# Ledger of designs, part 15: VH-VL binders against q9r0b6r508to684

Target 1, 177 residues: q9r0b6r508to684
Amino acid sequence: HIRSDFRHGAGGWQIRSMGVSKRPLQWSQSGLLLGLRGGEELSAPKKFLGDQRLSYGQPVILTLQVPPGGSPPPIQLRLEGAGLALSLRPSSLPSPQDTRQPRRVQLQFLLQETSEEAESPLPTFHFQRLLSNLTALSIWTSGQGPGHSGQVLLCEVQLTSAWPQRELAPPASWVET
Key: E = the ipSAE of ESMFold2; O = the ipSAE of OpenDDE; V2 = 0.75 times the mean of E and O plus 0.25 times the DockQ between their complexes.

## First folded at step 21 (VH-VL; framework fv_oberotatug)

Design b04 (at its last look DockQ between E and O 0.03; V2 from the best seeds 0.00; counts 0 for: pae E 13.9 > 2, placed apart)
Fold by ESMFold2, look of step 21:
Parts: sequence; C-alpha cells; structure tokens
Structure b04 (fold): chain C 177 residues (1-177), chain A 125 residues (1-125), chain B 107 residues (1-107)
Amino acid sequence: as target 1 above (177 residues)
Amino acid sequence: EVQLVESGGGLVKPGGSLRLSCAASGFTFSNYWMSWVRQAPGKGLEWVGRIKSKTDGGTTDYAAPVQGRFTISRDDSKNTLYLQMNSLKTEDTAVYYCTTDYYDILEGYYYFQHWGQGTLVTVSS
Amino acid sequence: DVQMTQSPSSLSASVGDRVTITCRASQSISSYLSWYQQRPGKAPNLLIYKASSLQSGVPSRFSGSGSGTDFTLTISTLQPEDFATYYCQQSYETPWTFGQGTKVEIK
C-alpha cells in the first residue's frame, strides 16, 4: 500500500489552486488541517501517481480526526489521468457515535466506476485507462473556506493495492528537521 | 488519568551533572511535545526547553540560560522524558516540572496542559 | 524574546472579593496568552488559554480578556480555594515565557 500518515511532515502534499493567491499547507502534530478555500484542492505527491491499475477495485482510505460535536465534511476524491478526469464520492459513511469526544473516522473511496459522482460514469475500460497513467489525485470538500472544514484534520491517506508492496521508511530529512 | 512523575532530583555541587526522568502514563506519550519548566525556591516559573514528537521532527529548543548545558531526550518505548543537566550552576537550583507542550490544531494554540509534581534539584557548594 | 510583566506582584483579598490581575507583553502576541494557577505546594494548573477560553473543569468565576499586549485575569467572586499564585504565559514564540507571578493572599 502507498501511504501518507503525516508523522514526519506534510508528506509532499500541496494545495493546488487556479487563483493567484498562494498559501502554505497547515500541518502540525497530528495531521493536515482540512480547511480549503474556494478553488483549492489538496494534491497528492508523486508516489500516489503513475500506473495504479493494481488499485482498481480497491479503496483509497482517508483517516480524519473530527472534533467533539462535529461530523466529517462532504469530501470528493478527484482523479486525472490519461486525458480523463473524474470525481468519486465515499463508498461508505461512518456510523453515528457519541460526539462529546474527539474521534477518528475513515472514509473509503472505491477506485471503480460505481463510485463516480456523475450521471453517466465512465465505462470500466476508460476508468482503468485513467489509472494506467494517473497524473493527479486530489481531495476536495464542499465545506470550503475557514468554516466547518477548518476544524477537521486529515491524519492519513492510504492507496490500497491488490498486490502487497514493500513498506517504505520515513525520509531522513524529516527526522532532522 | 494522565500522570507525569519526575525523578532524579537531589543535591549536587556546582559543575556537576544530573539526569532527570519523567515517567508518563494515561495518554499516548509518543504523540506529544514535552517541555521542562523550572521554579527556583520562592520564585516564578521559567521554561527550560522542549522536545517535539518524532512525527513532528523530534527537534529540541532551549532557553538561553541552559543552551549547551542541558539536553532533552525521550524514549517513546518507555514513555519517558529525560533532562540531562551538565555544568550545573547555583542558579539552576529549582523544582523541575515536566509538562505536555500541547498544540490543539483546531484551536491553533499551544499551552502546558498536564504537569508533574516536580523534582527538586539543589546546586550548592 | 517576549517578556511578560504581571501586576500586581501580590495582593490581599477576602472571600467574595473581585480580583483583577494584569499581564503585559513586550510586543504584540495577538491572543497567544495563557493563565495558570499554582496553589501552595502544588504544580501549576491551566486556567485559561487563547486569552479568554476556559480550560475544562475551570469554574466560571474565572475569566480572561485582552489581546495584543495587554491582558487581564478576573476572579469575579473569590473562593477559599483561589488563594494561590497566578502566572501568565505567552505561546506566541519560543522561548515560552511567563510573567513573574501574582500571589493572591487572604486578607
């Protein structure tokens, strides 16, 4: 599996924007602050990109930390590749729980045309073509701006593969800083 | 229940060395930044230094009076924070507290949330 | 470094009195100011963070105000357990620094 758990920094994740204003990611002890402004997306580093056909039919898993009394915001996973673009909605919702304590929740995005947020999803062949040369993987929320999304942390992103992959150690440069 | 228990304090002559320990329980120690704060007898609080979690780089920062003489370290497998004090001076005489240097990213704020009961270090000739 | 100056250094008060303690920073620290209580022979306890937010379990008689360089801790109706020393602390930048303390004594 390919993973960003943010224990050693923002893991190469960046804010992608069409606007002229630039700002750094807000990162701290337990995750990325999920408070995107209008027109912004949180874009994955190269290790999530390229030929990801082994992840077809497997989930992308987002682990969030939600404050007391809060709920996860609506989130889309956006993919670009092989000249195609699409958005996915979560394949499952977290169960209701006592909201008086901070909690971790997971959102899963099945990398399959059945998860597309579209009236006419792509055929399987075209979805797999997109995964053969993935050029962007991004997180977007409908709760844009400093409001609701600014209170939720993104703690981990995992891309699941049908074939086991060798575990990767944290980069030494993060340990030194 | 969160507990922080300092140990290793005592009497030492100027120029000597001492190592303090802080045993932590009741929380996930490895996720927390930790600080040492000292209080000279009858005086106020003074921050000594901190160490970040490994996930946030594991780096240390020190107050100027102790820079180069004190070293903060941690052993996450033992839930223990350490303060190595070298070249001790009489002005280092204080009760030493370990504290959580907590950052709440949702509030955007640092504060010292949990404190130990302290251990006394006396440096006298 | 940010220097924190508290006023007064000590005061005498009776149960039921309103107590006001001030803290001044040597430069603007926005709202990055916390207040701690230290009872005799005990470790400090956090009362207020972010200038005005009460820590969980702190009685509502405690309140904080201010921003920039000038901050105030108020105890609206002093109780017997409130006789202690109070410290402000800036968390704007390292080194973290405390005020010199304000001792609240029984009159």
Scores: ipSAE 0.000, ipTM 0.459, lowest interface PAE 13.9, mean pLDDT 79
Fold by OpenDDE, look of step 21:
Structure b04 (fold): chain C 177 residues (1-177), chain A 125 residues (1-125), chain B 107 residues (1-107)
Amino acid sequence: as target 1 above (177 residues)
Amino acid sequence: EVQLVESGGGLVKPGGSLRLSCAASGFTFSNYWMSWVRQAPGKGLEWVGRIKSKTDGGTTDYAAPVQGRFTISRDDSKNTLYLQMNSLKTEDTAVYYCTTDYYDILEGYYYFQHWGQGTLVTVSS
Amino acid sequence: DVQMTQSPSSLSASVGDRVTITCRASQSISSYLSWYQQRPGKAPNLLIYKASSLQSGVPSRFSGSGSGTDFTLTISTLQPEDFATYYCQQSYETPWTFGQGTKVEIK
């Protein structure tokens, strides 16, 4: 597995806020603080990138700590590689929980061809091409957080992968091999 | 395979208007920032402007020479980028390319990743 | 605006030659520089980004170096398909600007 647990730092993650809130990435041993204002892009470090074909069909798991009575914000996972990009939605959403204490929830994103941004699923060949040279993996929040009273933390990101490799994408079509 | 196909170019008189289209395929168009870059005959490349993805606000930026005259827009449902050109001048004569833009949030660099083959716009009396 | 100046504007070379093209920025642009190749009658293609990173699929005979204001594109061993016009482009700040181009011609 490729994992960020943020125990020893932000681990190369970068945040870009869109809209109202511009802020640097805030880190604690409990995780990365999500602002949930206006929308944010959280970009994964290099260890998540490269040839990730071994993760095909496998889940990317985000572990979030949500405030009491809260729920995970709307989150999508964006992948980019080899001139292709797609967005993934969580395969399942945790049930709301009414508690006085913060709770940890997991969002799972299956690395598969389906994308809600596309009218039709990305052909397998193209998805494989994308995974063969993953150049970007990012977590996107819409900034919509009804019921979010308190801090939401990203506690862990895990990509199921036996052996991460960093290989170049296939040559561009204009390049003769 | 990423494909960008520009169309709409042609001959137009000074002061006239023209709308270019860029049909995109082979990638999730809506996720990408897009730019127009032009090249006058026998001259170099000149950035015209860009439009961000809807997720990033869909805002536009333009080069000074075309500011106020050109408008970039996109229809994600049609995978199409547009360049509306008004008040055309002779110096707007060029091959117009659409590009997919790449911005690396980690390192902050920006470049034109994929290019169409361009469409020629000739502004002449 | 950041002005990009390439040198030379044109050069003649033979297959097998080592070719060096320089690009100077009017101000420091760190490493935010890309190189593009445009063959006659074709659209530009990305060669190098971030001053020295080789775009996937681009032959290793191409290399980029430099930072700040002075940058260099090198073709270690010129091939027939390399006769083209090359452009540098800064991505430090908008508006994005290109060098005037360097035409590599057959000697």
Scores: ipSAE 0.000, ipTM 0.555, lowest interface PAE 13.7, mean pLDDT 86
ESMFold2 (binder alone), look of step 21: mean pLDDT 92; pTM 0.943

Design b06 (at its last look DockQ between E and O 0.04; V2 from the best seeds 0.00; counts 0 for: pae E 13.5 > 2, placed apart)
Fold by OpenDDE, look of step 21:
Structure b06 (fold): chain C 177 residues (1-177), chain A 125 residues (1-125), chain B 107 residues (1-107)
Amino acid sequence: as target 1 above (177 residues)
Amino acid sequence: EVQLVESGGGLVKPGGSLRLSCAASGFTFSNYWMSWVRQAPGKGLEWVGRIKSKTDGGTTDYAAPVQGRFTISRDDSKNTLYLQMNSLKTEDTAVYYCTTDYYDIFEGYYYFQHWGQGTLVTVSS
Amino acid sequence: DVQMTQSPSSLSASVGDRVTITCRASQSISSYLSWYQQRPGKAPNLLIYKASSLQSGVPSRFSGSGSGTDFTLTISTLQPEDFATYYCQQSYETPWTFGQGTKVEIK
């Protein structure tokens, strides 16, 4: 697994805000502060990038701390590689919350070309190509601020990777180039 | 609390110039895209133009009726938005509002979240 | 430019009434529509964004619906403070344009 737990800093993550706000990345022991009223792009550090074919079909898990009465903001995971780009929606959503207490919730994004929310999935061929040379992994949030009264924190990002097998078939020719 | 206070309105002759200011407080002004929206007396709302944040290039867009005559600018150090109005016409008579804008980067929605109280500009001979 | 046409231009209603205002776009704007309320002598306030999303602090008696070219703002139970002029605004493409407004008056 590749993980950012933000216990000792931002871990190389970078933030870009558009529309309503631009702000520097704010880190605390509890995680990275996400914008509530503006769209933001949170870019993963290099350790998440490169050849991530072993993560095909595996989840990217975001752990969020949500304030009382709040809900996780709309979040998409954007992947870029080999000149291709794909946005993933959460494959699982958190259960209803107790509105009285802050809570930690997890959003899972399956690294696959198809999603329930995807209207035009990327062909498997291209998705594998993308994963073979992942050049960007970013978390995008739309600032549906009106539904949030408190701070939402990104507490952890985890990319699940399959254990390498010694007898892996050679990658397709398109992966090698 | 977000506050926007417009000033600089007044009476001006056609062909004249006027500069409006919008003093912002209660939020990180420099992070926000800002717009001017005007409303002629007894009429509806009309978008005038916008300015993006500096980090987003600080570029401006204008409605056709004011293109080439109006200039939007900002001084982030003073938390102030400006509207320079030149070659004013009688049809520019309106209450001018400054707004904080929201842009959804996912889907591209754009709307005006906060509004000032407005300042009246009257263009009359 | 996208033209927004509201209907009616004005209406009379009583406290407690259900009020519906419509907004029609000259072309499809998907869900790129917001609603604003302007009380007499005051600045506009955002009510609804994304056609149906309620702005924080706005009473739940306000709701928005529609997509494409036809949109509606509904006030389920009109309150005294709701007598105002309402505007729709498209955010589909620049320049941003407003409807001409709908004035909700006391019957």
Scores: ipSAE 0.000, ipTM 0.588, lowest interface PAE 12.1, mean pLDDT 86
Fold by ESMFold2, look of step 21:
Structure b06 (fold): chain C 177 residues (1-177), chain A 125 residues (1-125), chain B 107 residues (1-107)
Amino acid sequence: as target 1 above (177 residues)
Amino acid sequence: EVQLVESGGGLVKPGGSLRLSCAASGFTFSNYWMSWVRQAPGKGLEWVGRIKSKTDGGTTDYAAPVQGRFTISRDDSKNTLYLQMNSLKTEDTAVYYCTTDYYDIFEGYYYFQHWGQGTLVTVSS
Amino acid sequence: DVQMTQSPSSLSASVGDRVTITCRASQSISSYLSWYQQRPGKAPNLLIYKASSLQSGVPSRFSGSGSGTDFTLTISTLQPEDFATYYCQQSYETPWTFGQGTKVEIK
């Protein structure tokens, strides 16, 4: 698995915008403040990119901290790769809980066609092709005023991989003689 | 490095007009709210007004003494903040600073993060 | 509008002294108060935000306290570079307003 745990730093994540300069991320020991302005996305570092075909059908998991009286904003996971772009909506959500205290919530985004947004302009997108050369993975929120998203923290991002952590190495490779 | 450089100050007679510019660099200007703050010679600081980013609606707010006489605008393609001052009074004599009107979303708090060196406007006969 | 009143308007102090500056708001502003330092001929710079939080790079000899209407900036051991004018500023509601300033001078 590939993960960023924001309790120990911003993990190489940056705000991506339409402008030439970026504004600084707001980070604390409790997480990365998910307060994006219009036209901004939270962009993942290189370790999430490249050939991620083994994550097909696996979730990207966001762990959020929601303040008292608040709810998670609408969130999309946006992917670019192999000259394609698409966005995903959460594939599963936890049940609503008492919001009188800060609480942790996980959002899962399955990396498969069934998670694509209905508003995609290219309905013929091929997920496997995109994942063969993932060039961007980013988080976007909509429907938030300037002060609303500033109270939801992103605590962790995990990309689930089908690559097992082997305890034993394979015994052989091809030998040419 | 973040830089804010004001220009356009000078001597003007009461009732006249003047336009100040603030050239910004070292940050994504289009995403920031910007303020003008002034300081009369030997006096304290006074907030003049603010313009929000276009992303946040691009709206302006002004202090009462300048309402209806001053106009704040921005040109994001030139990374430049402007202050158009009309119907100037001797009481408008001050050094004018441009500053980032920063909202710290972790703290839920506004403060003036970066300041220019100021430009002097003198309104006198 | 929220009126901010600083005390004293000026003070004289020596290197090594403890300096205390107070700021009073005309209504409760919770903790929405910042402190700025302005050296002669220079632009202001932020020292403290949200009443008591130090801005990055500000020496620990600076501290802020207070909530509601009464706030204090303290310099525990005055240094030569601290001779400046200090302003409080409320961020509770627009228009943003400043105190009249406190000039800290060499004794």
Scores: ipSAE 0.000, ipTM 0.462, lowest interface PAE 13.5, mean pLDDT 78
ESMFold2 (binder alone), look of step 21: mean pLDDT 92; pTM 0.943

